# Designs tried in a protein design chat: VH-VL binders against Iron-sulfur cluster assembly protein CyaY (cyaY). Part 22

Target 1, 110 residues: Iron-sulfur cluster assembly protein CyaY (cyaY), of Azotobacter vinelandii (c1dj52)
Amino acid sequence: MSLTEARFHELIDDLQQNVEDVFEDSDLDVDLENSAGVLSVRFENGSQLILSRQEPLRQLWLAARSGGFHFDYDEAGGRWICDASGDSLGELLARVTLEQIGEELEFPEL
Below, E stands for the ipSAE of ESMFold2; O stands for the ipSAE of OpenDDE; V2 stands for 0.75 times the mean of E and O plus 0.25 times the DockQ between their complexes.

## First folded at step 14 (VH-VL; framework fv_miptenalimab)

Design u1 (from t1 with heavy chain S104N; at its last look DockQ between E and O 0.60; V2 from the best seeds 0.00; counts 0 for: pae E 4.0 > 2)
Fold by OpenDDE, look of step 14:
Structure u1 (fold): chain C 110 residues (1-110), chain A 121 residues (1-121), chain B 107 residues (1-107)
Amino acid sequence: as target 1 above (110 residues)
Amino acid sequence: QVTLVESGGGVVQPGRSLRLSCAFSGFSLSTSGMGVGWIRQAPGKGLEWVAHIYWEDDKYYNPALKSRFTISRDNSKNTLYLQMNSLRAEDTAVYFCARIYWGNDFLFDYWGQGTTVTVSS
Amino acid sequence: DIQMTQSPSFLSASVGDRVSITCKASQDIKRYVAWYQQKPGKAPKLLIYYASYLQSGVPDRFSGSGSGTDFTLTISSLQPEDFATYYCQQYYSYPWTFGQGTKLEIK
């Protein structure tokens, strides 16, 4: 099944809100900016994560220093899964956060 | 409208140095997800990645050129530079400047027309 | 370094033909492949990114496919303006590398 535009937007909005909540609830000094479907996370050391809505592709893209990652929504599991690695978005976010700032952060709902 | 214009090319002798410039407009390298890089093409040959820089000031180099080439930027002038030292005949090429954009998976989506560098004795 | 082996190096075809260009990576690069078009005296133009995604403004007669090590650029119905040199590129890992190119000529 393919996602409708409306459902996709809803899922992306929920996803980005979830990510924002995790960072806001953490003790990390982060600058969050969400505009036009792009969530930017700026860490204290100047490194960033960018979560971008890709509507024509029905994907969530994640930019990190280690590269770009592409996620599809898995309806059955209710999770965003990296099309290249099979990792969940939560797992990958945790990994890149650790790599970029050396802090462990969990994204349990992703 | 995104534009990139290379300059600084010319004829130089082996061992000399040359600095290329790329003036761009329509975007800023201070914007998240943006990058700018150099790609060169020897006469009648294919494309070779030289180096690029991202908005975070992260720099990436072709390992074969890293010891001699240095990429830098001046955000206030929206200009990218390529300092080329110890030039060799095999460095003869058209040097293209191109934008990297996250929206296109960090690929070169806009290119300048290139500047020609000729290294000959 | 990851080698991108492009084939064929030269291809002759006629307007209206369906043509395919192949690029083989020396290792699994997932879908991190781009395709460019270059005309004589001009800069390359991005056609496809992430193996199959069409760059904005590019005609839909162009398509990309593949994953892992084998990738294909297809032009469903060749137009006069499509005669050019095409390059594949991997951006899975540094250094970024290009195929040697395919010159598409008019038959």
Scores: ipSAE 0.778, ipTM 0.936, lowest interface PAE 0.9, mean pLDDT 96
Fold by ESMFold2, look of step 14:
Structure u1 (fold): chain C 110 residues (1-110), chain A 121 residues (1-121), chain B 107 residues (1-107)
Amino acid sequence: as target 1 above (110 residues)
Amino acid sequence: QVTLVESGGGVVQPGRSLRLSCAFSGFSLSTSGMGVGWIRQAPGKGLEWVAHIYWEDDKYYNPALKSRFTISRDNSKNTLYLQMNSLRAEDTAVYFCARIYWGNDFLFDYWGQGTTVTVSS
Amino acid sequence: DIQMTQSPSFLSASVGDRVSITCKASQDIKRYVAWYQQKPGKAPKLLIYYASYLQSGVPDRFSGSGSGTDFTLTISSLQPEDFATYYCQQYYSYPWTFGQGTKLEIK
């Protein structure tokens, strides 16, 4: 019933690819690096987002200018949900991107 | 090989000012996901968060201290400062400088050995 | 402000014992708790973050558990070098606050 290790990594790989696709499809100059399962998004202004996986708790962690955010996968809803606020990953990514670079991006599958 | 070294402590009279410095190496505050801050410990007492600063110059203060204390940095010297004004006897403490890092959830992972401030009436 | 109430204030135990230190938050802080060890005359050392993640370089006899308001630091087999004061800290909201500490003495 809980996520297996393999399923967890598959879900993280999928969300990281989705995030990369959104930024690559944008007109923004962004440096995207994925190394050892950690996705780094560096904006032209030097600001950064970091998406890392935390396997022991089956969580996605997002580091942004405003702090660290922790997401559990809601299997029923098919979404990653912030443990503190209840926001979806897509909602929170849109918010922190707007805060950090002033751009309105949407993450419709997250 | 992260190191932090505090300096500037000493004995001062109440009402005076003191500036603490923290020279750090092994990381840069210009790097995203980094921060550095001050935590103090009065003799025989527990830990109290004072203030910290993130790489984009966002600053956060303990509300009890905000009116008298100012945190700042000089990235070219890898140095953090704490300006302490209108010092009181209850400010007597060891002041630690500590690194904040995104990889361990923005917690204080490396600490200096502290500098002692004594405010004697 | 979120209060962190730590218990016990003082704990005496023998080498090899399993020891637990508790920390209670005045409100739900999810898993936003860290644990630190401080030896006399030294700076604190981060042991545990996000309730249960072991910091790099910390022996695996240390573990953390809990969520919501009740949190526990456990040492599974106490060693002589574990004599220290232990602090919990919440980082759910500002101001960040610490428990008052638990002094652990080895019998």
Scores: ipSAE 0.262, ipTM 0.795, lowest interface PAE 4.0, mean pLDDT 90
ESMFold2 (binder alone), look of step 14: mean pLDDT 93; pTM 0.951

Design u2 (from u1 with heavy chain G33A M34V; at its last look DockQ between E and O 0.58; V2 from the best seeds 0.00; counts 0 for: pae O 2.6 > 2, grease 19.2 > 18.9)
Fold by ESMFold2, look of step 14:
Order: structure tokens, then C-alpha cells, then sequence
Structure u2 (fold): chain C 110 residues (1-110), chain A 121 residues (1-121), chain B 107 residues (1-107)
């Protein structure tokens, strides 16, 4: 990967703020916790999303009910892209949120 | 501390059923990022994934076994089950129970010591 | 189903040797490989995940590398406790499948 350590953490901080903003601007009752490199979103039904920064490979990992997803930053497109599927982080977050709680949320900047 | 203990193995004739149990502690299946599953190993052979479950009802099966095997859980007892029906000689194996954890990329990080199933006439 | 083929099936080596075990996937599986160690009569122990991440508590003489279809587990200086059978596993798609194993024996 081409990202410096500082740039990587800046990008992760930005995406986490975006995710928090989307959930805060929704009417959903969620518990957001961001500490020690991990952002967790806990829904009322007991399921959660966990976003963790993975410094060794400069990746963002998403743990959802359906499993784990690994994202590289695409410098040309300015987005985080799943290494297995090619989906953006925003597409994956929307999909797993719909699956886990039945809500249509969009993450247009991700 | 995470522990898993399997039980319910034994000797059974082909066509019969057997239910395996795995009592676990040190974690809860009430989160969607933790799971527990079954892996088996025939005598002198390698490992074969059987099934696993996340959260309350997210179940995944080896398709070769799905028609005969059912994974389930009872959270009040911290117990995982494997119901095995229509058993065949090739189901003879040690059956391990193992935890899946998000922190190590949803791979099997803690294992029980296994319970032996022998299917023979 | 994705097949994982390990080489060699058996390996004889001495304490202090550097050894490598390879695993080839029948399809591109990106980095979705784990390695396990199993001693006789025991359950497997997770060593490596996502091709190169070392599991907590595993000595750093173990390392993993590769992506795509070709993966390698390396032990940089073999210790007496490392004589075991080693398995790779893909978790790119269901069903999850394991290699056939590599038995590492004392020379």
C-alpha cells in the first residue's frame, strides 16, 4: 500500500466521523462507541457493526452479522473498496444495515 | 477465559441419529460478531468444516452435510448442538467445537478437545 | 468448491532449520488463507490468518505470505515443539475447505 501511517489514520478518522454522522442523523436508537481503534454500532435488536483499523495492511475491516469484510483505500476514486467483492464501504454498510435491522440508510461519501 | 467441551459421541449403527453438545464459557452468542461451529476429522485424515452459527440464527453448513445435519444453540445453557441424522460410516470422526471471533477475522481461535463418533455395523 | 493443495505432504527437518510449506488454491482467493498447527491427539491451533497476520501468542518465527493462489507458511528456526501437522484453510467462499495437511517430522 501507498498510504503513509499518518494519512491512513486521517482517512480512517474521516470515515468513522461520516459513519457516526449518518447514524446520528437517523432516527435510529443506536449505541455508538469509538475507542482503541474500533468503532462499534450496536442496534436495539442486539446486532452490531464493528469497524476496526488494521494498520499493518493499511486496511479498514468491517465485522457484520454476515461476516468480515476488508477494505483497501482506492486513491484514484477516493473510496474504500472491499478486496473480495469490489463494493465500496458505503455499499457494504448499506447492505448489512438493511440485512440486520431492515432500515434503508445511505452512506454516499463512502 | 474461553473454554469449549464437547460431549455426546459414541458408537452407533448406520442410519441412526446422534446429537452432539458443546458447552462453552467465556463468551456469549448474543453478539453478531462471535460464533461457534463444528469441524470434524476422520481417523488419520484432515479437517472438514461442518457448520457454524453466528448470533441467534445465522447458520452456515457444509452443503454435503446440510440435508442430514442441523446446528442449533441454547443460550440459556451456553450450549451448541449438532443433530446428526441418517449416519453413515464416512461420518466416523472426531467432532470439534470451536469459537469464531471477529478479532481474528472470523476464524476458529479456541477449540474443544473433540468427541468421537463411530458409525459401524 | 475451492480446493487447497499443500506441498509437501511430509517434511523431515532438524531443529534450527528454516522450513516452508506451500498451499495452492484452485481459484484466486485474495488473502483469505489461514494456517493451523495440530499435534497428535490435540485440536488444531490457529497460527496465521488473512495470509500473514500472526495469531496472538504465536511465536514470531512463524510467518505467512502470498496472495491470489499461492501461499507459504515459513518457520524461520525450527524448535522441538514445532513438529506437528500443518493445515491451510481458505475462507474466501463457502464451503470453507482445508488443505490435506503437511506432517513435519524430526530428521
Amino acid sequence: as target 1 above (110 residues)
Amino acid sequence: QVTLVESGGGVVQPGRSLRLSCAFSGFSLSTSAVGVGWIRQAPGKGLEWVAHIYWEDDKYYNPALKSRFTISRDNSKNTLYLQMNSLRAEDTAVYFCARIYWGNDFLFDYWGQGTTVTVSS
Amino acid sequence: DIQMTQSPSFLSASVGDRVSITCKASQDIKRYVAWYQQKPGKAPKLLIYYASYLQSGVPDRFSGSGSGTDFTLTISSLQPEDFATYYCQQYYSYPWTFGQGTKLEIK
Scores: ipSAE 0.656, ipTM 0.894, lowest interface PAE 1.5, mean pLDDT 91
Fold by OpenDDE, look of step 15:
Structure u2 (fold): chain C 110 residues (1-110), chain A 121 residues (1-121), chain B 107 residues (1-107)
Amino acid sequence: as target 1 above (110 residues)
Amino acid sequence: QVTLVESGGGVVQPGRSLRLSCAFSGFSLSTSAVGVGWIRQAPGKGLEWVAHIYWEDDKYYNPALKSRFTISRDNSKNTLYLQMNSLRAEDTAVYFCARIYWGNDFLFDYWGQGTTVTVSS
Amino acid sequence: DIQMTQSPSFLSASVGDRVSITCKASQDIKRYVAWYQQKPGKAPKLLIYYASYLQSGVPDRFSGSGSGTDFTLTISSLQPEDFATYYCQQYYSYPWTFGQGTKLEIK
C-alpha cells in the first residue's frame, strides 16, 4: 500500500519474469502465459499455478491446487511475503510445485 | 452461463444413507482452477460449510461431518456428489451446491437452488 | 475453529438509510472474509471477498472494510431490494465458518 503504482508494476513484472525464467530453465513441460498482469503456469498433468497482480491492495495473488495465497512486498528484505503464513513466495512456489507435480524446484530470487 | 442444479434430496429415516448430485455447466473441474462444494442450511438457521473439491481432486471436509459424508466428482459428467451415511435429524437442511473460483479468492460465487434433505422417524 | 460473531442479528431500516453490519473473528484472520446476501427461498449471493473487493455485478452502494478481527459491511443508501439476510464468512483456515446472520428488515 506504501508502494507507488509505478514501483508496484515494476516489481510485479520482475517477479513474473523471474518465475517464468525458473520454469523455462527447468526440464519440465510447462505452458506459460502472461497477459494483463496474470501469469498462468500449466503443468503437463493439467494442474496450474496462477500469479495475478492485485493493484488496489498492492499484492501478488497465487492460486494453487491447495488454495489461494496473498503476498505483500517487503522492502527491507526485497521479497514477497505471504500475509497468512509469513512464508516467502519462493518457498511457497517450491512447496506447491512439489505437491502438484512431484518435482523439486527452487525459487531463490523470490 | 455458469449453472448448478442439485438433486437427490428427500425424506429418509435416521441411520439411512442418501446421495446428492450436482450437475454443473459453464465450467469444468478438469481444465480450470476451480472447485465445487456443498453448503447446507437447516430450517431457519444459518449457513454451514460441508465440503468442497478442487480441480485436482483435492478434498476438504468439515471435521464434524467427515466420518459420515464423502464428496466426489465425475468430470466426464460435470457432476458433483455427496454421499451421506448414518443420517441424523440434525442433518435436515437445504443442501446447496456452489462453484469455487480462483478469480474471487476461491469463494462460492455461483450457487444452485438447493435440494432439501429431511431426516425424520 | 474460528468463530465469527455477527451483529446485529436483526436490523430495521428505511429506504435511503446508511446501514452497517459487523463481524468479529475470534482470532486474526487478516482479510480472509467474505459477505453474502440471501433472500427467502433463494441461495446466498456473494457480495464481497477478501474483506473489501466487490463481486462483479454487485452495486457499488455495497462496500466492505476491516482487517484482523473486525469487519464491516456497509450499504451507503438502502434500496428496496436490499432487505434480506446477510452473512459473513471466514476462509482463513479450515473449517470455513459463517456468522450467524443479520436479517435486515423494513422499518
Scores: ipSAE 0.278, ipTM 0.828, lowest interface PAE 2.6, mean pLDDT 93
ESMFold2 (binder alone), look of step 14: mean pLDDT 93; pTM 0.947
OpenDDE, look of step 14: ipSAE 0.238; ipTM 0.815
ESMFold2, look of step 15: ipSAE 0.531; ipTM 0.867
ESMFold2 (binder alone), look of step 15: mean pLDDT 93; pTM 0.947

Design u3 (from u1 with heavy chain G103S; at its last look DockQ between E and O 0.86; V2 from the best seeds 0.00; counts 0 for: pae E 3.7 > 2)
Fold by OpenDDE, look of step 14:
Structure u3 (fold): chain C 110 residues (1-110), chain A 121 residues (1-121), chain B 107 residues (1-107)
Amino acid sequence: as target 1 above (110 residues)
Amino acid sequence: QVTLVESGGGVVQPGRSLRLSCAFSGFSLSTSGMGVGWIRQAPGKGLEWVAHIYWEDDKYYNPALKSRFTISRDNSKNTLYLQMNSLRAEDTAVYFCARIYWSNDFLFDYWGQGTTVTVSS
Amino acid sequence: DIQMTQSPSFLSASVGDRVSITCKASQDIKRYVAWYQQKPGKAPKLLIYYASYLQSGVPDRFSGSGSGTDFTLTISSLQPEDFATYYCQQYYSYPWTFGQGTKLEIK
């Protein structure tokens, strides 16, 4: 699957906004920073998630405590899918959030 | 400027223990997305991953070495350690310390010059 | 463990040549491959990560390609400073493993 640069940027922007919204709407104490295509999520315990756009490969990268994950956009499903595990971004975000802060959070649109 | 400097290498007899140190600067292991690790290279041989540690103290080991080697860190000193126990002749190698960073897909992007460990009777 | 079979083990070439080094994984590792360059008496240097990303500061004559099980490092026009030993690495799963290396020598 090949995305145009414009479409990719749009998708990344929507993705990062969606992630921000989920955390902002939660009861979690989270510090969010979005700059130059990098969304940083800092939890109260100091742990972080980093979501960064990777334009050359049209991917979204997620850095978590346990390592990195790489996501491709599935146009048919309208979701970002991990290239290694096949899991959705929402599933992985929920998992790593639980692992890092022990809180259950859902990302239904991801 | 990122720098890593290994120390603690030397000549030891089989069965002995040795602790290597890696002093690094230009970055902090307390920074999210950072890690440091050990890679060794036997004389005239290739590279072998030993272990690494991420910023939240998550440790990963080569399973072949896990029972004898322990990785640890002291953030206050910006120093990485490798405790090596029950050393064997096959542990003879140059031990490199290297930084891991998320922006480079959590790979070793900066390396020290290495410290030599020789296990010989 | 995932084996990385690198080929050739030795390669002779001339300045200006286009050279390719291949690495074959024992299983599908997606794009989780890195390439390193090592010169005698020196530490390895990261060249490429995630199969095709060029590390900052690395000349663009270096390129990486491949996905799944077959990966290639290419030097489009060999320069004198490129004669060294090259290693591929997989980091798809633990333990991380390296290819046995390719020594690139002057013909």
Scores: ipSAE 0.575, ipTM 0.899, lowest interface PAE 1.3, mean pLDDT 95
Fold by ESMFold2, look of step 14:
Structure u3 (fold): chain C 110 residues (1-110), chain A 121 residues (1-121), chain B 107 residues (1-107)
Amino acid sequence: as target 1 above (110 residues)
Amino acid sequence: QVTLVESGGGVVQPGRSLRLSCAFSGFSLSTSGMGVGWIRQAPGKGLEWVAHIYWEDDKYYNPALKSRFTISRDNSKNTLYLQMNSLRAEDTAVYFCARIYWSNDFLFDYWGQGTTVTVSS
Amino acid sequence: DIQMTQSPSFLSASVGDRVSITCKASQDIKRYVAWYQQKPGKAPKLLIYYASYLQSGVPDRFSGSGSGTDFTLTISSLQPEDFATYYCQQYYSYPWTFGQGTKLEIK
């Protein structure tokens, strides 16, 4: 059940790259910074998303305007799932992006 | 050095209004992931969440208080406000101002020392 | 609303003792619990968040554990400055709610 430390970091690196790819492929003017394992997405209006890794619990944490969200990796489904709501990371990212900047984006691999 | 200082407490009659202020320093509410809020503690009782506001002006209220209390801010003065209307005896409490930050999972990491509100005739 | 019930309400212990304070949620709140310390006449201080993460500047004799509905704050070696009232808080859903508190008195 528990991910190894190396597998966990590999999965986080992959999801962060996917998020960067979605924003880079969009027409949105965003500032992407990935430093020390933390991905920051800053929108033109000054709003921000922060994706950080929490190694001791093998979780991804998302900080958005509406609050903090914690995701566990579901190996059977191949997706990160919010522990509070059951939403996939892709569903949550789409929702918070729409809330923060009014833009519809899809994250189908997440 | 993060500091928060509440003011505006005092003795008021039931049905009256009062505005509390919280002057803070060492951070800015315009910083992404930042918030400030109010927590109260009635005499001899525990803690009760009142309201908080995030850096983009999203506001969250205890639903029992939302009809009478309004949270607001003035970023140019680094000040948080709580407007309290139609005050009742059960609103008697120490009101704390506290900071929220994303890196502490949006919990109250720095607190002021509180201002006392007493509602009595 | 989610109710948080703390036990015991009052605890008396000696310097050097290990003490534990429990908090029970009225429903599954995953790991969305924080612990605060409040000394008489002072503001609360954040100790633990997300059940087990130690806040910066908090001594490592404090620890948190649990998930679901049952949570524990442990002080591994009680110090004289640990006399206080301790509160758990859930932040799984609004409204955020606190336990009734546990008053720790050091013999």
Scores: ipSAE 0.313, ipTM 0.822, lowest interface PAE 3.7, mean pLDDT 91
ESMFold2 (binder alone), look of step 14: mean pLDDT 93; pTM 0.949

Design u4 (from u1 with heavy chain S32E M34V; at its last look DockQ between E and O 0.78; V2 from the best seeds 0.00; counts 0 for: loop humanness VH .278 < .308, pae E 5.3 > 2)
Fold by OpenDDE, look of step 14:
Structure u4 (fold): chain C 110 residues (1-110), chain A 121 residues (1-121), chain B 107 residues (1-107)
Amino acid sequence: as target 1 above (110 residues)
Amino acid sequence: QVTLVESGGGVVQPGRSLRLSCAFSGFSLSTEGVGVGWIRQAPGKGLEWVAHIYWEDDKYYNPALKSRFTISRDNSKNTLYLQMNSLRAEDTAVYFCARIYWGNDFLFDYWGQGTTVTVSS
Amino acid sequence: DIQMTQSPSFLSASVGDRVSITCKASQDIKRYVAWYQQKPGKAPKLLIYYASYLQSGVPDRFSGSGSGTDFTLTISSLQPEDFATYYCQQYYSYPWTFGQGTKLEIK
């Protein structure tokens, strides 16, 4: 079962907004930029995260210090799941955030 | 326009050291989602990944070469380096430097023309 | 290490032909496969990434397919400039590894 373009865009928008909200609500000094389907997260130490929509594959891509990750939307679970590891986007974001800045942050809705 | 130019290749005897340089332009290694790496190709053979470095200074090595090769960068000069120690005959190859970009899934999208390293007694 | 077994090693074809090159991974690597084209005396050129994404500027006669362990590069209608050596690459896990290459020659 594949997502429609409209549904995919909606999900990506919600996802990126959710990520932005989590960082904005945190005590972290973070610079957020969202443009043309690319959400950039820059931490105080200069490290970054990049979340980009990939429309042809209906995927969300995450770029972190350790490399790239690809997520598919699981309609049944309502979550984005990494195609390689099976981890949720929330789990992976928490992990890479911890790795890059040493801070624990939860992404409960992802 | 993205360009990469390798240099430092030459003929060396086994056991010697050599440092390769890759001067690049049209992009910066400090830019998010960017990396630069080395790939080598022995004469008449295929491609072998050597090492690469990302914009956050995260380095990755071919385990077979990690003990002898070191990748480094100078962002102020937009230059990538490959320090090769204890060179062996099997290290003879054309060494390419190439850009890694997140937009194409962190793969090598731009390549230099390569510099030739010949290890021979 | 993940082994990428590419086939055939040599392929002869004519202009206009439909040709396919295959790459088999020693384990499930999802879609983490790239394809490169290399002409004599030149650097490799990225054609396809993530198994099926066409690199910008690459003609759409090139296509990639596959997931898991079996991957295919297809040229729908071979052009004179397409005669070259092609390599697959996995980047599912380190170390990154390449197939041994396929030399596409004029019949």
Scores: ipSAE 0.470, ipTM 0.879, lowest interface PAE 1.6, mean pLDDT 94
Fold by ESMFold2, look of step 14:
Structure u4 (fold): chain C 110 residues (1-110), chain A 121 residues (1-121), chain B 107 residues (1-107)
Amino acid sequence: as target 1 above (110 residues)
Amino acid sequence: QVTLVESGGGVVQPGRSLRLSCAFSGFSLSTEGVGVGWIRQAPGKGLEWVAHIYWEDDKYYNPALKSRFTISRDNSKNTLYLQMNSLRAEDTAVYFCARIYWGNDFLFDYWGQGTTVTVSS
Amino acid sequence: DIQMTQSPSFLSASVGDRVSITCKASQDIKRYVAWYQQKPGKAPKLLIYYASYLQSGVPDRFSGSGSGTDFTLTISSLQPEDFATYYCQQYYSYPWTFGQGTKLEIK
């Protein structure tokens, strides 16, 4: 079953809020911007993460220094899963954050 | 209004070196989510990825070329370079410079018209 | 390295025809395929990425489909400006590799 448009946007809004909460609760100096459904996380060293929604495919897209990653929502597991690697969004975010700023940060709800 | 213009091609003998330049405008490599790279096309053949560089100076190379080719940039001049050493006849090709952009999944969206490198006696 | 094999290598067609070009990957690459158009003496132009997503400014008579190992570029009604060589490209893993090309010409 594909996600409805409304359900998709609710899930994306929720994941973006969770990502913002993790960074806001951290002691990291980051600039967060959420505009037009796109979340940007800018680190103090100038590097960035970009989380955008791709409604026609019902996907979340993550752009990071190491590349672009595409996530489908797994209804059974209740999380977003990278179509190429099978990693969860939380695992990928932790990995790319470590790669870009050298900080260990966890996204336990993603 | 993105443009890329390659230069530095020419005829060289095998074993020599050559540096290609790509002057670009309409974007900056200091801006997140962009990159530039080199793709080549031998006469009558298809396309071959050579190397690219991202805004954070991260570099990726075709493994077959990495030992001889070096990609670099000068952000103050909006210029990308390809240093080609120990040139071989098989390196004869048109060399294109192209932009990479996160908005189209990090694929080559704007291309220059290419510069021709011919390696022969 | 992932090999991309296009077929046919050469295609002759008339204006108004529906044409399809296929590309087969040597392993599962999910949807990580792009299509480019190249006219003689010109640089390639990006048409489609992620198997089916049209690049901005590309006419909707172009479409892409497929996943896994088999991918197709379709032109629904061929126009005079569409006679060119077409390349697929995988970007699932490095090194990025292209198909050998399909030359589409006037019959």
Scores: ipSAE 0.113, ipTM 0.751, lowest interface PAE 5.3, mean pLDDT 90
ESMFold2 (binder alone), look of step 14: mean pLDDT 94; pTM 0.952

